# VHH binders against Spectrin beta chain, non-erythrocytic 5 (SPTBN5), part 2

Target 1, 109 residues: Spectrin beta chain, non-erythrocytic 5 (SPTBN5), of Homo sapiens (Human) (q9nrc6r3533to3641)
Amino acid sequence: TPTMEGSLEFKQHLLPGGRQPSSSSWDSCRGNLQGSSLSLFLDERMAAEKVASIALLDLTGARCERLRGRHGRKHTFSLRLTSGAEILFAAPSEEQAESWWRALGSTAA

## First folded at step 11 (VHH; from U2 with H106R)

Design W5
Fold by OpenDDE, look of step 12:
Structure W5 (fold): chain B 109 residues (1-109), chain A 122 residues (1-122)
Amino acid sequence: as target 1 above (109 residues)
Amino acid sequence: EVQVVESGGGLVQPGGSLRLSCAASGFSLSTSGMSVGWYRQAPGNQHERVAIIVSGGYTNYPDSVKGRFTISRDNAKNTGYLQMNSLKSEDTAVYYCATRGDTSFRAIWDYWGQGTQVTVSS
């Protein structure tokens, strides 16, 4: 079972059904990957205490792709859920982005 | 039909206050409380999250509005609020509300309003 934790920026790109949101921005979070679930928290403390999650994403059937610096951030990748929702992520480094992409890809497969 | 409707925007002088409301209907909210995000887009700028409230009532604000804006919610009314005090011209923007249903596995936000204009000008 894959696990990973680290700082990320995220941006809601598509809503469930593939709808375009009225607004979206790049925001900071702490990501915590446990099995087929990716939890996003406001900060490291909240992540450690497992409270006040921004989102709990089910990765079952999801698709993860590298974005190669598109959408105004470097070290980016996208997560497309079975709902049709798509969330963009940016990691602090290319190495971390690659690690997240591989971890999420293996979980979603 | 799912609806998310912002209200309370308008024209206000610098130093003034506004209270935005975000009323959600047509879907079930989380039993742990309504999660709400407020975003804004000023002319020529990128979108910016100005406030968020999540499960347990924890909140977060960027430095640009911290101490001036306060996000809250009324779960019984399925309504989120944004109290904006000490408004500045830089706060002029279209303000959008986002929320999610009971199935938070599907996305970060599920539903968005169409936005409400806030104009701060003397």
Scores: ipSAE 0.731, ipTM 0.891, lowest interface PAE 0.8, mean pLDDT 92
Fold by ESMFold2, look of step 12:
Structure W5 (fold): chain B 109 residues (1-109), chain A 122 residues (1-122)
Amino acid sequence: as target 1 above (109 residues)
Amino acid sequence: EVQVVESGGGLVQPGGSLRLSCAASGFSLSTSGMSVGWYRQAPGNQHERVAIIVSGGYTNYPDSVKGRFTISRDNAKNTGYLQMNSLKSEDTAVYYCATRGDTSFRAIWDYWGQGTQVTVSS
């Protein structure tokens, strides 16, 4: 049973080591938080089958921060991994962004 | 150290075809399976995803290219490919390759190329 799941938009803002990606645009996914791992699935079939995730992120030592409407989206938060990678997320509502922020923050601590 | 190099760009007529390659080097052999993503940016536009293949072979395309573009990979060569058929003027862009091993736990994408220009013109 996942700790949390739901629809998100995401954008990888920084690569491991804090390097900049060549592409910086928002995409859609379904997030699934299980233990200290966050899985991202690009479509509903992928999510329903729990297979072929685009990413399986280790949240150990990660830092999660609410954003104040930066990056062209509402209801946003960031996730900085110990690798130096940073992924931005946007939730469908402020309530859901808050829920994700709380869940990710408690997992990363 | 790690390098990702796109190739195969160029000038092509509408309705034509082009095959892009994404060669990754400097990876450990332990990353023999990889995910590959192709993205593009046209002049004056935002970047967009045009194809992804994950380590298990699942592919995803936006409607704008579905049925015309095919992503593939050769894990033995650590290389991804994008076959682009029925090209249109709106496909004109710089195409970028992103790569990741089959699991990294540390990022969505690890490495990006510098881009290759595709121009579709009469």
Scores: ipSAE 0.677, ipTM 0.837, lowest interface PAE 1.1, mean pLDDT 84

## First folded at step 12 (VHH; from W5 with S55R)

Design X5
Fold by ESMFold2, look of step 13:
Structure X5 (fold): chain B 109 residues (1-109), chain A 122 residues (1-122)
Amino acid sequence: as target 1 above (109 residues)
Amino acid sequence: EVQVVESGGGLVQPGGSLRLSCAASGFSLSTSGMSVGWYRQAPGNQHERVAIIVRGGYTNYPDSVKGRFTISRDNAKNTGYLQMNSLKSEDTAVYYCATRGDTSFRAIWDYWGQGTQVTVSS
């Protein structure tokens, strides 16, 4: 019963405390939003079985912002966590980016 | 303060092997299940993921290294490893280690090392 799920590309732009990562690149995942938690899975089998996510992110107090194609991708939005970490996401379409933005904004409120 | 340090890089001929280490310090001794990721960047190229191991011991590799590279970890030593076999010239890159503690829900990766150079040439 996820609130939302779907294919995303992601890139960690900032680490907790606003620190810069040593390596940063876009990667593909399946996102699964359940309650105030967002799970990211690199493997479709892992996503379907809900095991071995690369990340399980706490969205409490997070901010979500549309980026509209910055950072070399279209259909983008950012998620800034209370830790200071920032993850950029790209959806397959503008419609899906808007849907994620609305769902994440509602959850983070 | 948490520190992450890579080691084990060097010069090797095609077909050779290297083992990289990723030593994490400053974690509590009770946090033995850290996730580890290895990434690389060749000159003029974008960074790419080459291996991850997450809590529970599950691993993931891109096709470019699958069957040649193996990630592992020693939870008691807070250390991750990347065994690289059958090395090719296209594996030449700086290799970076990323880590996340076992109860971290605050980021994808928490800490990064500074990188270690791997050069594969005749």
Scores: ipSAE 0.740, ipTM 0.866, lowest interface PAE 0.9, mean pLDDT 86
Fold by OpenDDE, look of step 12:
Structure X5 (fold): chain B 109 residues (1-109), chain A 122 residues (1-122)
Amino acid sequence: as target 1 above (109 residues)
Amino acid sequence: EVQVVESGGGLVQPGGSLRLSCAASGFSLSTSGMSVGWYRQAPGNQHERVAIIVRGGYTNYPDSVKGRFTISRDNAKNTGYLQMNSLKSEDTAVYYCATRGDTSFRAIWDYWGQGTQVTVSS
């Protein structure tokens, strides 16, 4: 099973059912991919201690796509969950974005 | 039917205080990880997260509101709160509350309120 960890920004684009959220912003987090689960934490310390998670996302059946210069951030990719929710992510570099996309893609498939 | 309703907004003078409430019904906040987020959008600006509280009671604030805003929750009431002190004109915005339901694996947030207007003006 794939593993990946690193700093990310995230933005809720769609809610479950494909609904539009009333608000959404780009927020910083630490992402931790373990198998079919992606955990988002407030910071690196919390991620290391596995506490204070922002969310735990089930990647089963999910789709991950690279985004090209959209939504006001570079090095972005989107994660569409089976719930219909879509979360946008931005990595610190193009290389990291590509790594996340590959890791998440292999897990979701 | 799930509902999330913000209240407590209004007009206040600079230096004043407001306490926003986020009441959830149709699901239990206590069983969904006890996470609540407050966001705002000021005129002409992008949305901004002003506070978050996650499982375990850990909180996070941007520098723009740190020391002035305090997020909390009452699990028994399925209600989140945002205490806003030392308000500035720059805090004028529509404030939104976000919560998660029982399906915490499905998204970052599951439900949002309609928003409540906060206006800070002398």
Scores: ipSAE 0.816, ipTM 0.917, lowest interface PAE 0.6, mean pLDDT 92

## First folded at step 13 (VHH)

Design Y2 (from X5 with S104T F105Y)
Fold by OpenDDE, look of step 14:
Structure Y2 (fold): chain B 109 residues (1-109), chain A 122 residues (1-122)
Amino acid sequence: as target 1 above (109 residues)
Amino acid sequence: EVQVVESGGGLVQPGGSLRLSCAASGFSLSTSGMSVGWYRQAPGNQHERVAIIVRGGYTNYPDSVKGRFTISRDNAKNTGYLQMNSLKSEDTAVYYCATRGDTTYRAIWDYWGQGTQVTVSS
């Protein structure tokens, strides 16, 4: 079971059903991958305490791909959920982006 | 039908205050409370999250509004609020609220309002 934790920025690109959000910004978070679930927290403290996650994303059937610098951030990857929602992520480094992409890809498969 | 409607925007002098409301209907809220995010887009700028409140009532603000803006919610009314004090001209923007239904997480946000204009000008 893959696990990973680290700082990320995220951006809601598509809503469930493929709808466009009224607004979309890059926001900081702490990501925590546990099995087929990706939890996003406001910060490292909240992630450590496992309280008040922003979201708990089910990765079952999801697709993850690298974005290669698109959407105004470097070291980016996208997560497309079965709901049709797509969330973009940006990692602090290329290495971390690659690690996240691999971890999420493995989990979703 | 799901509806999310912002209200409370308008024209205000610098230093003034506004209180935005985000009323949601047509879906059930989480038993842990309504999660709400407030976003804005100023002319020529990218979108920016100005406040978020998640389960447990935990909040977060960017430095640009911290100490001036306060996000809150009334779960009984399915309504989120954004109290904006000490408004500055740079706070001029269209403000949007986002929320999610009481379902398995399918995204960060499920529903968005149409936006409300906030103009801070002398």
Scores: ipSAE 0.844, ipTM 0.925, lowest interface PAE 0.6, mean pLDDT 92
Fold by ESMFold2, look of step 13:
Structure Y2 (fold): chain B 109 residues (1-109), chain A 122 residues (1-122)
Amino acid sequence: as target 1 above (109 residues)
Amino acid sequence: EVQVVESGGGLVQPGGSLRLSCAASGFSLSTSGMSVGWYRQAPGNQHERVAIIVRGGYTNYPDSVKGRFTISRDNAKNTGYLQMNSLKSEDTAVYYCATRGDTTYRAIWDYWGQGTQVTVSS
């Protein structure tokens, strides 16, 4: 039973070390938060089988921040990992964005 | 220093084929090999994902290229490939390679190349 699971859009804004990516765009995934790990799956089969996530992010020491509609989406929050990487997320609603933000912030603390 | 360099772009006619290469150096690979993503940007458009291959060999493609493009990798050479068949004018774009080594828990992608131009025109 995951702590939180649901549809998200995501965009890697910064690479490790705070470097800029050559290409950055919003993509869709299913997020799965379990323990201190956030898994991102690009399709329903990956998510259902819990295999081959595109990312498995360690939230230890991460910072999670609500955004004010930056980067072309409305219900957004960010994760800054200890590596210096930053990933932006958008949820389908404000309520879901708040739920994700609380769950991620609690895990990161 | 880590480097990621794309090659294999060029001008081809509709229906033609190209193979793009993504050579990576200066970082460690896991036993499952590097993860590779190919993205593209056409003039006036946003960037879009074209293909990924993750650790363990699972691949994912959007419907716009499925059946025409094939991603692969050669772990011994630290090189990813994108075989592009049945090319259409809509495939004209700069193609970018993204990579992730054995530090999978710290980012979605670690390193990017500078891009290679693919132009599909008569």
Scores: ipSAE 0.741, ipTM 0.863, lowest interface PAE 0.9, mean pLDDT 85
Fold by ESMFold2, fold request of step 14:
Structure Y2 (fold): chain B 109 residues (1-109), chain A 122 residues (1-122)
Amino acid sequence: as target 1 above (109 residues)
Amino acid sequence: EVQVVESGGGLVQPGGSLRLSCAASGFSLSTSGMSVGWYRQAPGNQHERVAIIVRGGYTNYPDSVKGRFTISRDNAKNTGYLQMNSLKSEDTAVYYCATRGDTTYRAIWDYWGQGTQVTVSS
């Protein structure tokens, strides 16, 4: 049973080392937080079977910050990984964004 | 130094085909494969995902290209491919390749190419 799961939109804002991606736009996924790992699934079937995620992110040492609707979405937060990569997320509601923020923050060291 | 280079773009008529390549060099892989994503941007539009291939060879496509585009990879050569069939004028865009190791935990994508232009017109 995951610590947290649900629908999210995401956008990779920075690559490892703080480098800029050539393409960056919002996409949809189902997020699954288990232990110190966050999995992102583009396909609801894959999310249900927990296979073939587009990303499996190590949250050790990560930083999670609430945003105020920057980047054209409401209910947003950012996740900065120790690699220097930064991913922006948007939840369907403020309540869910807060829940994600609290869950991710307690996982980061 | 990792370099990612797209190739295979060009001008093609509607209904035609193109095959894009995404070559990664300087990429240090373990015994696992390379995950590849193809994204595109037409002028004045937001970028969109057109195909991914990840660990285990699993693929995902948006409805706009499903059945027409096929992503594949040759892990021995650190090269990804996008076969684009039944092309439409709406497919006109710059196509970008993104890569990472299949079991990378540090990002969604690690490296990007500079893009290759695909133009579909009569």
Scores: ipSAE 0.758, ipTM 0.865, lowest interface PAE 0.9, mean pLDDT 86
Fold by OpenDDE, fold request of step 14:
Structure Y2 (fold): chain B 109 residues (1-109), chain A 122 residues (1-122)
Amino acid sequence: as target 1 above (109 residues)
Amino acid sequence: EVQVVESGGGLVQPGGSLRLSCAASGFSLSTSGMSVGWYRQAPGNQHERVAIIVRGGYTNYPDSVKGRFTISRDNAKNTGYLQMNSLKSEDTAVYYCATRGDTTYRAIWDYWGQGTQVTVSS
């Protein structure tokens, strides 16, 4: 099972059922991929202590796609959950974005 | 039927204060407490998350409002709050509340309010 950890920005693009959220912004987080679960934390300290989780996303059946600089950020990829919700992510580099995309893709498969 | 309703917005002078409320109904919250996010959209600006409170009561604020805004919650009332002090003209925006409906993370947020207008002007 793949594991990843690193700094990301995230933005919820779609709500469950494909609905539009009232608002959305690019916000910083610490991502931690363990098996089929992606945890988002407020910062690295919280991630290390396993507290202050923003979300614990179940990746079962999810789809992950590279966005190639869309949505006002570079090094981006999207995560579509079975709920219909879609979350956009931006990594600090193209290499990291590729790593996340591959890791999430393998987990969701 | 799930509902999320913001209230408390209005017109205030610079340096003034407002307290926004986010009342959620139609679902049960986690025993870990209500998670709430406050977002705003100012005219001609990008959306911005101004406060978040997550499980365990941990909070986060951007530098733009840190020290002036305080997010809190009353789990018994299924209500989130945003205390806004030392308001500035640049705080003028529509403020939106977001929350989650259950303990299953099928999204970052599940439910949103329709927004409440906050206007800071002399």
Scores: ipSAE 0.875, ipTM 0.934, lowest interface PAE 0.5, mean pLDDT 92
Fold by OpenDDE, fold request of step 14:
Structure Y2 (fold): chain B 109 residues (1-109), chain A 122 residues (1-122)
Amino acid sequence: as target 1 above (109 residues)
Amino acid sequence: EVQVVESGGGLVQPGGSLRLSCAASGFSLSTSGMSVGWYRQAPGNQHERVAIIVRGGYTNYPDSVKGRFTISRDNAKNTGYLQMNSLKSEDTAVYYCATRGDTTYRAIWDYWGQGTQVTVSS
């Protein structure tokens, strides 16, 4: 089971059912992938202490796609959950974006 | 019926204060307490998250509002709050509240309010 941790920006693009949120922004977080769960934390310290998670996303049945320079950020990828919700992520580098994409893809399978 | 309703917005002079409320109903909230995010859309600007409170009561603010805005919640009332002090003209925006249900997370936020207008002007 793949594991990964790193800094990301995230943006809620679609709500469950494919609805549009009233607002959306790119916000910083620390991502932690464990098994079929992706946890997002406010920062690295909180991630290390395993407190104050912003979200614990179930990746079962999810789809992860690379985005090439879309939505105002570089090194982006999207995560579409079975709920219909879609979250966009931006990694600090192309290499990290690829790593996340591969890790999330394998986990969702 | 699921409802998330913001209130408390209005017109205020610079240096003034407002307290926004976000009342949620029609769905089950997390047993660990209500998580809430406040966002704003200023004219001609991008959306910005101005406050967030998550499990354990941990909060986060951008530098633009840190020290002036305070997010809080009343779990018994299923209501989130945003206390805004020392308001500036640049705080003028539509303010939106977001929250989520109590199931395994299927999103960052599940539900949003319709927004409330905050206008800071002399």
Scores: ipSAE 0.870, ipTM 0.933, lowest interface PAE 0.5, mean pLDDT 93
Fold by ESMFold2, fold request of step 14:
Structure Y2 (fold): chain B 109 residues (1-109), chain A 122 residues (1-122)
Amino acid sequence: as target 1 above (109 residues)
Amino acid sequence: EVQVVESGGGLVQPGGSLRLSCAASGFSLSTSGMSVGWYRQAPGNQHERVAIIVRGGYTNYPDSVKGRFTISRDNAKNTGYLQMNSLKSEDTAVYYCATRGDTTYRAIWDYWGQGTQVTVSS
């Protein structure tokens, strides 16, 4: 029973240690927040079965912030992991971005 | 000191094949194999995902390359591969490799190479 799930666009803005990736662009996924972990799935069948995620992110100590539209998308928020990695997300609506922000902020703290 | 180095790019005619390699060194934590992603950027375009293989062997390809490209990895060598068959001029791009070897997920990708050029012409 996930705390939250839904369609997102994502972009890894920073690598661990705050390093820059060689390729950075928006991609689509389905996010699934459960416990202190956020799973990202590229494939809706994999998301429904909860297998083969592209990422299973540890949210312990993470920071989640709402963003202004500085990255070519609306309804955005960022997730900064304790590793120094930063992933940007865009939700389908402002309402959903707010919901994700609240859920992630509560879980990460 | 982790390094990721792509190789195998070059000039090829339409219909030809190339095999790209992604050699990763300095990984200390992977036990069942690294995850590998291949991305590309054509001049004047956004980057796009062309293939991934994650821990456990799941692969994903966009429709533009399905049936023509095959991602694989050699876990013992910490090396990923992209076999590219039936190449088209639209496949011309710089190809970048991304890797993740840590079983404790701290990012989507941990390390990137600096790219290898693939040019499909004539």
Scores: ipSAE 0.745, ipTM 0.867, lowest interface PAE 0.9, mean pLDDT 86
Fold by OpenDDE, look of step 13:
Structure Y2 (fold): chain B 109 residues (1-109), chain A 122 residues (1-122)
Amino acid sequence: as target 1 above (109 residues)
Amino acid sequence: EVQVVESGGGLVQPGGSLRLSCAASGFSLSTSGMSVGWYRQAPGNQHERVAIIVRGGYTNYPDSVKGRFTISRDNAKNTGYLQMNSLKSEDTAVYYCATRGDTTYRAIWDYWGQGTQVTVSS
């Protein structure tokens, strides 16, 4: 039901099963939320063309929390998937972070 | 058991080239999201994604390596590659490979290697 699109940075914090990744960095993407699916694209053009997706995350049973500036970025929130994987996100503004958190929260609930 | 192993690292002079390999076993890259990522960590620096290839063969590089590094993959060999040309001292780092193990997209990455050291020095 909820939809949202916008620029984000993302960082893989935990792998499925709660494992630690060997490396992780903040990288740019275009996020597109449609129903219970969050698609991440390399850029706006790829998102518009629906190509070159980095991931299509199933939000069913997921949990989303505001991070309040932790992990070296402002305007952050985390997404914990049923797989145990956790992805951190950073929005360009507090307003956008709040919007994403609300949208993802409503989808996962 | 799933295993991801990087190789090809070593010592090279500035201006030289190296080709890293990321060999995956226990699953098929062709049955995954067809994505491979290369990351590096240099002493005293933050982690950095130096290359990514996603489904469809689309690639992305940061400005720091664009024009010098090329990511590719061989589905038949379940192997990802990173061709590094015109290497600089600042490219010295441990290089890690990441990949997905299925098409369910339960994460950005599912599996990682243990890393391979790349040292660029005169």
Scores: ipSAE 0.862, ipTM 0.930, lowest interface PAE 0.5, mean pLDDT 92
Fold by ESMFold2, look of step 14:
Structure Y2 (fold): chain B 109 residues (1-109), chain A 122 residues (1-122)
Amino acid sequence: as target 1 above (109 residues)
Amino acid sequence: EVQVVESGGGLVQPGGSLRLSCAASGFSLSTSGMSVGWYRQAPGNQHERVAIIVRGGYTNYPDSVKGRFTISRDNAKNTGYLQMNSLKSEDTAVYYCATRGDTTYRAIWDYWGQGTQVTVSS
């Protein structure tokens, strides 16, 4: 049972080392936070079976910040990994964005 | 230094086919192989995901290309491919590939190419 799971939009803003991606736009996923790992699934069936995530992100040492609607979405927060990669997320509501922010912040410690 | 280079773009008539390649160098393959994503951007449109193949061989396509496009990879050559069949004018875009190896815990994608133009018209 995950500590948190739900629908998110995501956008990789920075690559490892702080490099810029050639293509960056919002996409949809189901996020699954378990332990110190955040899995992102593009397919609801794969999310339910917990297979074939597009990403499995290590949250150790990560930083999570509320973005307050920047980057063209409401209910946003960022996740900066120790690699230097940065992923932006948008939740369906402010309540869910706050819940994700608190859960990710606790896990990153 | 890791390099990612797309090739195989060009001008093609509606209903035609193209095969895009995404060659990566400086990349070490895991037992699950290289993950590859193809994205595209047409003038006046947002960038969109076209196809992915991830570490264990799972693929995903949006409905707009499902059944027409096939992503694959050749682990021995560190190369991903996008076979594009039954092309439509709506497929006209710059196509970008994204890659990652067995370090997926650090990002969604690690490296990107600079893009290759696909134009569908007569």
Scores: ipSAE 0.747, ipTM 0.865, lowest interface PAE 0.9, mean pLDDT 86

